# VH-VL binders against Sensor protein DivL (divL), part 8

Target 1, 212 residues: Sensor protein DivL (divL), of Caulobacter vibrioides (q9rqq9r547to758)
Amino acid sequence: NVSYELRTPLTTIIGYSELLERADGISERGRNHVAAVRAAATQLARSIDDVLDMAQIDAGEMALEIEDIRVSDLLLNAQERALKDAQLGGVTLAVECEEDVGLIRGDGKRLAQTLDHLVENALRQTPPGGRVTLSARRALGEVRLDVSDTGRGVPFHVQAHIFDRFVGRDRGGPGLGLALVKALVELHGGWVALESEPGNGSTFTCHLPETQ
Short names: E, the ipSAE of ESMFold2; O, the ipSAE of OpenDDE; V2, 0.75 times the mean of E and O plus 0.25 times the DockQ between their complexes.

## First folded at step 4 (VH-VL; framework fv_ustekinumab)

Design a1 (from u6 with heavy chain R103E; at its last look DockQ between E and O 0.47; V2 from the best seeds 0.00; counts 0 for: pae E 3.8 > 2)
Fold by OpenDDE, look of step 4:
Structure a1 (fold): chain C 212 residues (1-212), chain A 123 residues (1-123), chain B 107 residues (1-107)
Amino acid sequence: as target 1 above (212 residues)
Amino acid sequence: EVQLVQSGAEVKKPGESLKISCKGSGYSFTSYWLGWVRQMPGKGLDWIGIIYPGDSDTRYSPSFQGQVTMSVDKSITTAYLQWNSLKASDTAMYYCAREGYYESSWYDAFDIWGQGTLVTVSS
Amino acid sequence: DIQMTQSPSSLSASVGDRVTITCRASQSISSYLAWYQQKPEKAPKSLIYAASSLQSGVPSRFSGSGSGTDFTLTISSLQPEDFATYYCQQSYSTPYTFGQGTKLEIK
């Protein structure tokens, strides 16, 4: 229950920060400070979730709740969640879902989490005026989820290790986002891939089996 | 604290072998590319190569290919640069440096540097 | 290999001056460009990564700009501790290559 103990105060900090941001009588400078607090708390919450989820996965304690999921809804919901951040970053966020993709059996929460990490990563990598595209297709007995960006891409020598855990005492926290993506997709019996060229963006692919 | 600590200065003769070390601490040693850079006296920086300690994947500069060997001992988070036969022209300062990871930029710069190892080769 | 050419090779400036150093790549390297500062008998220090991102702990008077083949390091107001040699480096492809360096001296 460590997760609950850590998440509760953070939720409180985030909630009150949001309220203060909307409050009357606060100076512009004050509003900016509150926004910074909210942002920091939100980031901390994400980091904590990543660490805890990874620990749970490592312990073999994460069980998937399998249900039928409409893939198009999965993408659209991910788009909706990231829309504000995309707008703030001046990035176009698009969904391209083939009509015949249909349903997939999986854990809706964990697949949403997977897409969120990929989209978040894509947005960080994409400069203003760029584009992030969520797409899905069914082929060869699997459902393929793609998150593409028009960012700076990934150097070739880095690509083989892109899903590794980047843990250190520096940089303000662990880099577990892509590692979690890999772990979550693998829990579904799938695999992840990267296609990228330096200077020409990236495509992260989740290969998910049609059946669990 | 994230740091790279290199072995002490070396004085050698031509033809001798040498292995210098670079120990990493304060971070996941196996998850970051580590580079070696040569700086001859009064000269600029020369890229030797990079090694990924996790699997010992290596990239060498064509100028240094076959001239030096990069290796790592993960158990003690230490990287090595070695010569089988030193030349006078190998006299230089040698730096190890970590390629920093940035969520927005991946591996884009050498963000942590060792203090350098001075290698002097003279008859 | 990608050649990096810095200009000027050396320059003299006074405290408070605005200083600009340029780096040109022989081919497009997108934004895979880093800047380093090196003082005598010291290891290089990272200043800028990804062409324009300021390394943690580096004063805001330092800035980087550019994309493709032409890049610039700017010091908005030169401080006494800024006299050093500066290097650009491309990380677009191996082998990585450094510029020849720019020595910034006190006038």
Scores: ipSAE 0.696, ipTM 0.858, lowest interface PAE 0.9, mean pLDDT 92
Fold by ESMFold2, look of step 4:
Structure a1 (fold): chain C 212 residues (1-212), chain A 123 residues (1-123), chain B 107 residues (1-107)
Amino acid sequence: as target 1 above (212 residues)
Amino acid sequence: EVQLVQSGAEVKKPGESLKISCKGSGYSFTSYWLGWVRQMPGKGLDWIGIIYPGDSDTRYSPSFQGQVTMSVDKSITTAYLQWNSLKASDTAMYYCAREGYYESSWYDAFDIWGQGTLVTVSS
Amino acid sequence: DIQMTQSPSSLSASVGDRVTITCRASQSISSYLAWYQQKPEKAPKSLIYAASSLQSGVPSRFSGSGSGTDFTLTISSLQPEDFATYYCQQSYSTPYTFGQGTKLEIK
């Protein structure tokens, strides 16, 4: 079990880092160093999970656990999970979902994972004072989940490759977030799209077929 | 450490072919656009084009379209700039450079440069 | 093609001076503007990307500003190692284009 062997040391590092951050007798400089170690270990743990998930998808070994999911709850839960990061970045994180969008059939864990990656991307690209909006609509035989930001946008030539794996790898992670979004949506029989004007924000749309 | 290391200086005659190289290391070679820039003696910088090593998607400056060929060998993380028939006006310093992208910046700029390859074409 | 015009083409200054170099695009390029420094017989070095963001390891005396068509590179207190040629570049659309350069010389 390769997952267990990789995860256990990281959990230990994260745990002891949390204890050190709260310990009496640690200096302010020491507290800053421990916070940096904790942040790095947390990011590495996410990267390992993304690599393992992507490997399962590539091997055809990820079986979706399909259930009825209320779309409004899906978006609200994603907002709740990212609220602290949005506040730290000075970014407004909003949900705009009409009640009549209703239900979709999908894997709740994997759709939540999909939204978390899109929201993380949007927050990273949006300067303080900006806005990230989660929204959904039902149209044309599908449900569309949108994550829109008022950030920097995506250069035209970059847009063709934005879902490639290993993008941004040299900044401390595997760079799989958007690649995993594409893979998870495609596993649900859908597809992802980007609309962006460079300098004028971005909208990522997950197109999910209506319930089977 | 992220580096681009270019092949050594070349002295050629008009009409000869040439292929110069740029080896990338310390980063995911297939995930970054890589560009070529010409600097003629005493002149400014001219953008030749960019190539995406992942699928060889290329964009050339109109001034260089048909004049040079960009290519990559992913297995050795190396990019190439190639001429079929050199002209004396090709005498210049040639740089490769990596374009920064999405995870570090949504804006595209050359963040890492090779040391340059001097090409001299004379009779 | 988007033309980039730098001003001035050459500038003499003393250590400690505040120096400003401007770059104008022939059409709006939003904030897709980079600044490079090149010393004689050396490769260019990235200073600024996205009009105003400093590259890693660039001293805080360098700053960039502007959006649309008009951009500025400022050196707040000139140091001996800052004497070089400076180039702007747009990356809004291909073909990318550079300004003609600004040579900054010791007075």
Scores: ipSAE 0.376, ipTM 0.727, lowest interface PAE 3.8, mean pLDDT 87
ESMFold2 (binder alone), look of step 4: mean pLDDT 92; pTM 0.942

Design a2 (from u6 with heavy chain S105D; at its last look DockQ between E and O 0.73; V2 from the best seeds 0.00; counts 0 for: pae E 3.5 > 2)
Fold by ESMFold2, look of step 4:
Structure a2 (fold): chain C 212 residues (1-212), chain A 123 residues (1-123), chain B 107 residues (1-107)
Amino acid sequence: as target 1 above (212 residues)
Amino acid sequence: EVQLVQSGAEVKKPGESLKISCKGSGYSFTSYWLGWVRQMPGKGLDWIGIIYPGDSDTRYSPSFQGQVTMSVDKSITTAYLQWNSLKASDTAMYYCAREGYYRSDWYDAFDIWGQGTLVTVSS
Amino acid sequence: DIQMTQSPSSLSASVGDRVTITCRASQSISSYLAWYQQKPEKAPKSLIYAASSLQSGVPSRFSGSGSGTDFTLTISSLQPEDFATYYCQQSYSTPYTFGQGTKLEIK
């Protein structure tokens, strides 16, 4: 009920912003203002969803909708959703997935959400001219989904704490993104890992069991 | 409003113990590394170490390891720097500072500093 | 340990001048470098993180550059409030280390 009441006005703002952005006769300045409003509203809607999802997981109330998911499609769809942001940031976003990785059992929406958070994190950490790679492999009774970047890396003292959540009053605080990744992968019976040498990029790996 | 408020100035004799405090407010105390920095009179800044209040993970400068102890009390969002036996060479200003954080970037610079605690050790 | 060497140790300048302060690391620290400003009897204030990123609320006349071992802080048009001591700090690995400081004085 509360989520519906927060979501509805944001959907209305996003909708009217889209219409105004495409309207005949709107000025260049007006188009810029409308685009900024739409971007802010879209980001707020995502943040609300993340908070609600984490709360539902903390309460033990999120049930996964398990289905067969083609891993190559999962990665290609994540690439497509982030391609514009990667291009604006001057970063190459690539997918490297062997066709024989095949299918996994999981919740398609939640796994897409997981990859979106990892890709957003990788793009933020990667300067122009850098590279972010989505990849997957099947080994040892599991499927591993990797998001690798050539960015700044993670300081050694931070690595053990990188999946902790930050729930503070700081404006622009770190948010729930990586904590939600960990929670969603663990709901699938898996686990997340980080490999990073500071200054030499990072690789985040989701380990997903072949069967649940 | 994020802030670090330190305990007041101290005047001590060599051999005495001392515990100074740094209270954090306006942010998630357990989610940010917090550091201590020494500044001797008329000199530059010396990094003492950092502590992660969430699990008390600590890293000391070799120059200070065994010379001071960093600790936290999460229930009152307070960090401590403690000496068991002060030396005259411990006379300095001591700052606490929080490692900063920008939209999931982990480039760690001290973004918020306490006002400092002057410690004077003399016979 | 990674040693940080600043130069010059002191510098005299006038309002409106462009000034540069350099910091050299004894080994590569990538872009894990911060700059701080400290006025007498005050705590240090963060200016730059990640070698070139401006801390919120810091005027755009401050800029940082460099990667690897050699870093520069630049003030493009010096203002009266900029006379202070400046420190660099590496945050690549613990133990973190500061440069010895650069005192910027009114000429």
Scores: ipSAE 0.389, ipTM 0.743, lowest interface PAE 3.5, mean pLDDT 87
Fold by OpenDDE, look of step 4:
Structure a2 (fold): chain C 212 residues (1-212), chain A 123 residues (1-123), chain B 107 residues (1-107)
Amino acid sequence: as target 1 above (212 residues)
Amino acid sequence: EVQLVQSGAEVKKPGESLKISCKGSGYSFTSYWLGWVRQMPGKGLDWIGIIYPGDSDTRYSPSFQGQVTMSVDKSITTAYLQWNSLKASDTAMYYCAREGYYRSDWYDAFDIWGQGTLVTVSS
Amino acid sequence: DIQMTQSPSSLSASVGDRVTITCRASQSISSYLAWYQQKPEKAPKSLIYAASSLQSGVPSRFSGSGSGTDFTLTISSLQPEDFATYYCQQSYSTPYTFGQGTKLEIK
C-alpha cells in the first residue's frame, strides 16, 4: 500500500543517516549535514504518518486493537521516547502517575502515538529551563491523561480551535498532530480538552473511558 | 504563493452601505484567523477585529462593535468587512491580514497582509 | 484594554547607526508582542513575532527582545531601506492593540 511505499525508503534514509553519524572519518561539518538529513527525513516520516493515519480515520478504516494497558507504563514509555529531545531542549520531562490508576483497555500503539504528539507539542512550546509533565489519574469512571507544560500558553481565541486540522502549506504549523490526538482519543470513546492561559503554560487532557 | 488580495478603492457618501472583500489564496483559508485593521489618513493602525473562517468565530474591538460586520465565504476563500451606514469618519485605508503561526508559536502576528482598500466617504 | 506605548514617536538616524525602539504595555503580555514595518503607501510588514522571533525573510539586523511589559526592537546597522514607520502590537488578549508608531527618518 501507499504507506509501505513511502515508509520504506524513509526508513532507509534514516537508517543510513544514523550509521553515517557514527562512522569514522567524517568531518564535523559532514556529520552535521548527515544529522540534518536524518532530522529532515524523520520529520517527513512523521508528517506522512500523520496524513495517512488521518486519512484512514476519515475513511472509517482504522480499527483499534484493544488490550489491557498499564497506564504507568504508558506514561513512562512516552517519557523515555521523548527524553533525548527534552534534554536537548533543556526541558525537564517528568511523570506523575497515581498509584491507583492501574489498567485501561485501549489500543496501546494509538495511545502511545497520542502521548507522543502531545509531548512533542509540549516540548516545542516550552523554553529551556521549563517543565513538561505527564500525569494520569482515575476518576469518575474514566482515566485522565494529562500533558502539561510551562510554556507560553495558548491564546484564548485559539483554544476553541486548537484541535482543528492546521493545513498550512506555507509554514510549519502544528499540523495534524493535535487533530490526530483528538481523533484517536475519540476512537477510544473519549474526548480531549485544553486548559491554558497565555503566559502560564498549557494542559492537554485525554479523557478515556475505563471500559471499551 | 500565499497572498491576500483586497477589493478596489471605494468612494461613497454618508449613509450608504459598503462591503469590501479580501480573498486568500495559497494557504488553508479556514485554518487561519483573519484580521481587519483600519488606518486613517496620516494615522496609526487600529485593530478592528478577527474572524476564524472555519466557523466564522469573531472577535471585535469594542470601538468597532456594532459599527462593522465581518463575514466570510469559505467556498471562495473570501472575507468581507461591511458597513450598513457609512460616516465621513470611516474614511481610511482598510487592511486584511492573516494571523500566522509556527510549530513553536501560536498565532502571534499578522504575517500576511492585503494591499489595502481605500474607503473615502464624503458628501 | 491593554495600552501600548511606543518611544520615541519619531527618530532621526543615519545609515549604519544602531537604532532602538521601545514598546511598553500597560500590563504584562508575556511574549505576545509583534513588530511591524510600514513604508509610505504600503501595507505593514511583519518583522518580529513572539517578542523575539524573526519573521521569515527579515534581515538579521532586526531583533526583538523583552518580556512582560517592556519590549525593544533593535536595528543593529541601519540600512537605507529601513527608514519607515514601526509599530508594536500585543496579541495577548483581544482586543489587540497597536502602539502609536515610531517614524524613523533619515538624519
Scores: ipSAE 0.767, ipTM 0.884, lowest interface PAE 0.7, mean pLDDT 92
ESMFold2 (binder alone), look of step 4: mean pLDDT 91; pTM 0.939

Design a3 (from u6 with heavy chain S31D, light chain S31D; at its last look DockQ between E and O 0.64; V2 from the best seeds 0.00; counts 0 for: pae E 2.3 > 2)
Fold by ESMFold2, look of step 4:
Structure a3 (fold): chain C 212 residues (1-212), chain A 123 residues (1-123), chain B 107 residues (1-107)
Amino acid sequence: as target 1 above (212 residues)
Amino acid sequence: EVQLVQSGAEVKKPGESLKISCKGSGYSFTDYWLGWVRQMPGKGLDWIGIIYPGDSDTRYSPSFQGQVTMSVDKSITTAYLQWNSLKASDTAMYYCAREGYYRSSWYDAFDIWGQGTLVTVSS
Amino acid sequence: DIQMTQSPSSLSASVGDRVTITCRASQSISDYLAWYQQKPEKAPKSLIYAASSLQSGVPSRFSGSGSGTDFTLTISSLQPEDFATYYCQQSYSTPYTFGQGTKLEIK
């Protein structure tokens, strides 16, 4: 409905910008301008999706489609989706998952979305030469999904607010991504945690209960 | 344009109360920590504290704890610094400043400063 | 509280000189250090954040280095508009603390 009205023009802008990047007769300066337009439109599309998903959750209108999910596949697929961004940023992106973690019950699309936001955050925090690790373990009646980075960490005074809803992207900012992570994990009956010491990276953990 | 605009200079006597303001515009006021900094005449910069306008989470320097109160009214995007009873030693320039972000990640350097409010307390 | 010590407290230099200002923290603060410039009668202005990252609009003759406890601000070729007082500030943990300042005067 309203999401189609917002997404269609952005998809058109992104599509034509990609065509222009491949077009003959565009100057090198022109290609730089088109690349900037495409990047901005892509970012706007993602922001709109996050806003709409958050609104749907707030309205109680998002129902999870629970299925059996192989945890190792969930992590490997998230790594695959972020591989190019990690390579461009000079960051090692690794997956560490023990075989005995097995399956979980959850919404595959929403858990993938959760991991994508955590990986995007970790890559942004991690300078070239650093590492981001996706891992999982089964313990204490739950499955724990970890995204760890060797980046700058989170200042102590900020840690209590890192999952807040951030609207301002005028000069960069976290946006709604981490707020969505919290909301999606809570829809699964779980909770999220942050462990960080400034200068020593960060670990975000999703605690997902084994039983629904 | 992102800016912080502070209230005008104040001349007060010891024992009087005072509330000075800092109005933010051009950005999402509740998304950024806002700080207060004191500069006594001819002296360096003293960190008073920071406040998160979203929920009023507040962190004070120990030397200012109990001496001054920070608050916000987010409906008008305005932060306040308040004294219940001024002392002559409160004579100083007071700045508000915003903490910014780096690469869509947290950093906590002040990137935008208000113009300052001169407070003079004399008998 | 983390104490920040700047040196020197003041210096005189000529246009074209290379100038170095040092800031030392009483404990490790990783790279959570900022440098500010303050001209007379003006609010401070951000120059460097994250120890070495240049704020937008700041001339490239300014640079920052260091990590842990020892940090340096360098002006590679001093210009007339660079006379000011310079402050470092740690942002590792509250309360945030400033150095005492370094007043840079042109000979």
Scores: ipSAE 0.568, ipTM 0.803, lowest interface PAE 2.3, mean pLDDT 88
Fold by OpenDDE, look of step 4:
Structure a3 (fold): chain C 212 residues (1-212), chain A 123 residues (1-123), chain B 107 residues (1-107)
Amino acid sequence: as target 1 above (212 residues)
Amino acid sequence: EVQLVQSGAEVKKPGESLKISCKGSGYSFTDYWLGWVRQMPGKGLDWIGIIYPGDSDTRYSPSFQGQVTMSVDKSITTAYLQWNSLKASDTAMYYCAREGYYRSSWYDAFDIWGQGTLVTVSS
Amino acid sequence: DIQMTQSPSSLSASVGDRVTITCRASQSISDYLAWYQQKPEKAPKSLIYAASSLQSGVPSRFSGSGSGTDFTLTISSLQPEDFATYYCQQSYSTPYTFGQGTKLEIK
């Protein structure tokens, strides 16, 4: 499995980098270098996962493991995972979940992955002092997951292509990440949307059916 | 290397048609908006429009709407700007430029420029 | 359409000088502002994007600032190769519009 062959050495690099970061006797400069290696390896691992997941989806080989998921927990867990990055970026990361949202049937891993990509994108777009908000509501037979930011927004002409598979691919843009979000949500029988105005932030919405 | 290479200088008469080209290389041609800019002799830069090679989505300046046509051939990663009937006032340098996609994850500026195509229209 | 007004239209300076060029938008464009450098008979070169982000390969003596309607390009210490014409451009909305340009000449 190509995935395993790529993930194993990356896991090793990440693991040893973390150990070195905590090691005694390393200079501050050295620690910073190790941190950079860890960050690069982590990013590479994420990129590889995205490519492989997309390939799997394209091949029709990705099967969803459907379970009952508490939507509030889904959002809170996503917040927790991104909290450190938000803090480092000086961004407030908030969760706003309506009390009556309840449960959704879906693949917990894939929905978590979806939120992670959206939150990561939001954090990249939001300057210090800004805000990223995860929210959820149930209405009209669907569960709506929103990731909103107070960043610079998306140019109007780009919005129609924001979920395209290759947009910004060459320079580490949201291209594959957002495309994967779309693909994963669609696998759940849902759809994605963007509401944005330049200068006034963005809201990415995942529309998910209540039942599979 | 990322680059845009434009076709050579053109000398035309009023009323003639013209199609100039801009070939992209070193990057994913279909993933970046491509713009055209006019610069009349000794003058500033005029935005003509932008085209998305992926689906040929276009945005024209009102001043150039109906005056020129932008198109692309994805198979050869080439963009085109064409006139059906040239005017003397079309005499200018024409640049193609890629709208860059930066770390901020949005298109913000023209980061790669062609060398320009000089179009001279005279009777 | 959004109008971009640069000032001054022309400027004379000496090597080593601190130079500031301003660009004003007719309405708020947030940080959707780019700066370009153009030398005679050459294509424009991107200097700054998103109002204050330095394009790759551009010397650190160049900097951009501003948000909303007022923007500035600063060259901290002018070098001989910096004599050129500079343009601002808004990408807030189509149609994109350029400033009229600022010609920086040697004193």
Scores: ipSAE 0.796, ipTM 0.901, lowest interface PAE 0.7, mean pLDDT 93
Fold by ESMFold2-Fast, scan of step 6:
Structure a3 (fold): chain C 212 residues (1-212), chain A 123 residues (1-123), chain B 107 residues (1-107)
Amino acid sequence: as target 1 above (212 residues)
Amino acid sequence: EVQLVQSGAEVKKPGESLKISCKGSGYSFTDYWLGWVRQMPGKGLDWIGIIYPGDSDTRYSPSFQGQVTMSVDKSITTAYLQWNSLKASDTAMYYCAREGYYRSSWYDAFDIWGQGTLVTVSS
Amino acid sequence: DIQMTQSPSSLSASVGDRVTITCRASQSISDYLAWYQQKPEKAPKSLIYAASSLQSGVPSRFSGSGSGTDFTLTISSLQPEDFATYYCQQSYSTPYTFGQGTKLEIK
């Protein structure tokens, strides 16, 4: 599994490096090749981190650094990190946080990682002119973090498997992304859900307990 | 390296049972839906159904529900299509195909196809 | 069930021609549409997924467009190896359904 996840972007890096070396000087095409190599290297680094994180979780060795987190900051920071990609894709990226949600106890880095994977998934599924919304609400005994999109939706027969490992990775999809979301939320004592109708977008919800 | 290899041609009589196979290799067999498609001689493609090898979840076309059974054996990365009682109208080429992905976890099209198994049912 | 209707059912063309095949769904299927090519005595080959995304290894002269109910497959400059039958298929909901096929013949 690990070797496969690393091999695809590595092959891309090697291929573009060879094209660049064959180039007679550095042209606009050469700059595009360099950009492709850099993008593939960045994807490889993220894939390695995801694989290592999943391995640590499977071994029971991932220790959460629990702290008080302002939920609105968590959502706004996730929006800020994804803003450029949303703009390049022609997608509106909005945050809707209820004023009274306040604080949650959790691992800030791991919850940010969770939101980043969900937002990345939402942006991949949303065509230009669409919308992705990050929202939070406090309910009895929990805080709900939602990432909702107006994209293509998820076919009914796929919905039960959407959090399985390595699903979609052959096409540059999340691979471990959504599986890692599930694992990280469950480490916080929570659970994840999907509500989707094909053609009418999707809402991914992370249910997190009020205390840890 | 990724491929689906189907069993050989079959000649049967009406009322007989039949089980044809489709062996996957070069990929994670339990992570992809597998579909079956029928093509009658000189006709177009007709979808039978799909099965998820990881848990044997199935979705059948209404016209094939109860007429045929899809199953898998994960230990040998093989899918099966089975008839308890063949009819002359079952004469066709049968393809298995892997449902691929679209830039995310969602399945979207049959990206790898088996070579086909010709089934002839005549008396 | 969602019905898929292709037009035309058959088409004659010459090498170098721009060829257009259309596919209409009986209801909106968003972009859950694939195109396949089938040569005589062979298994179908995937050309396009998600209405407009080209499968790896497929020549750039093939392109797909459309969303909702109306979809188009275009071959910009027909080559000898492109004479085949083409099928559209929806995966929006089960049962999946194929169009009846468009046979592309030498003029």
Scores: ipSAE 0.011, ipTM 0.597, lowest interface PAE 8.7, mean pLDDT 85
ESMFold2 (binder alone), look of step 4: mean pLDDT 91; pTM 0.940

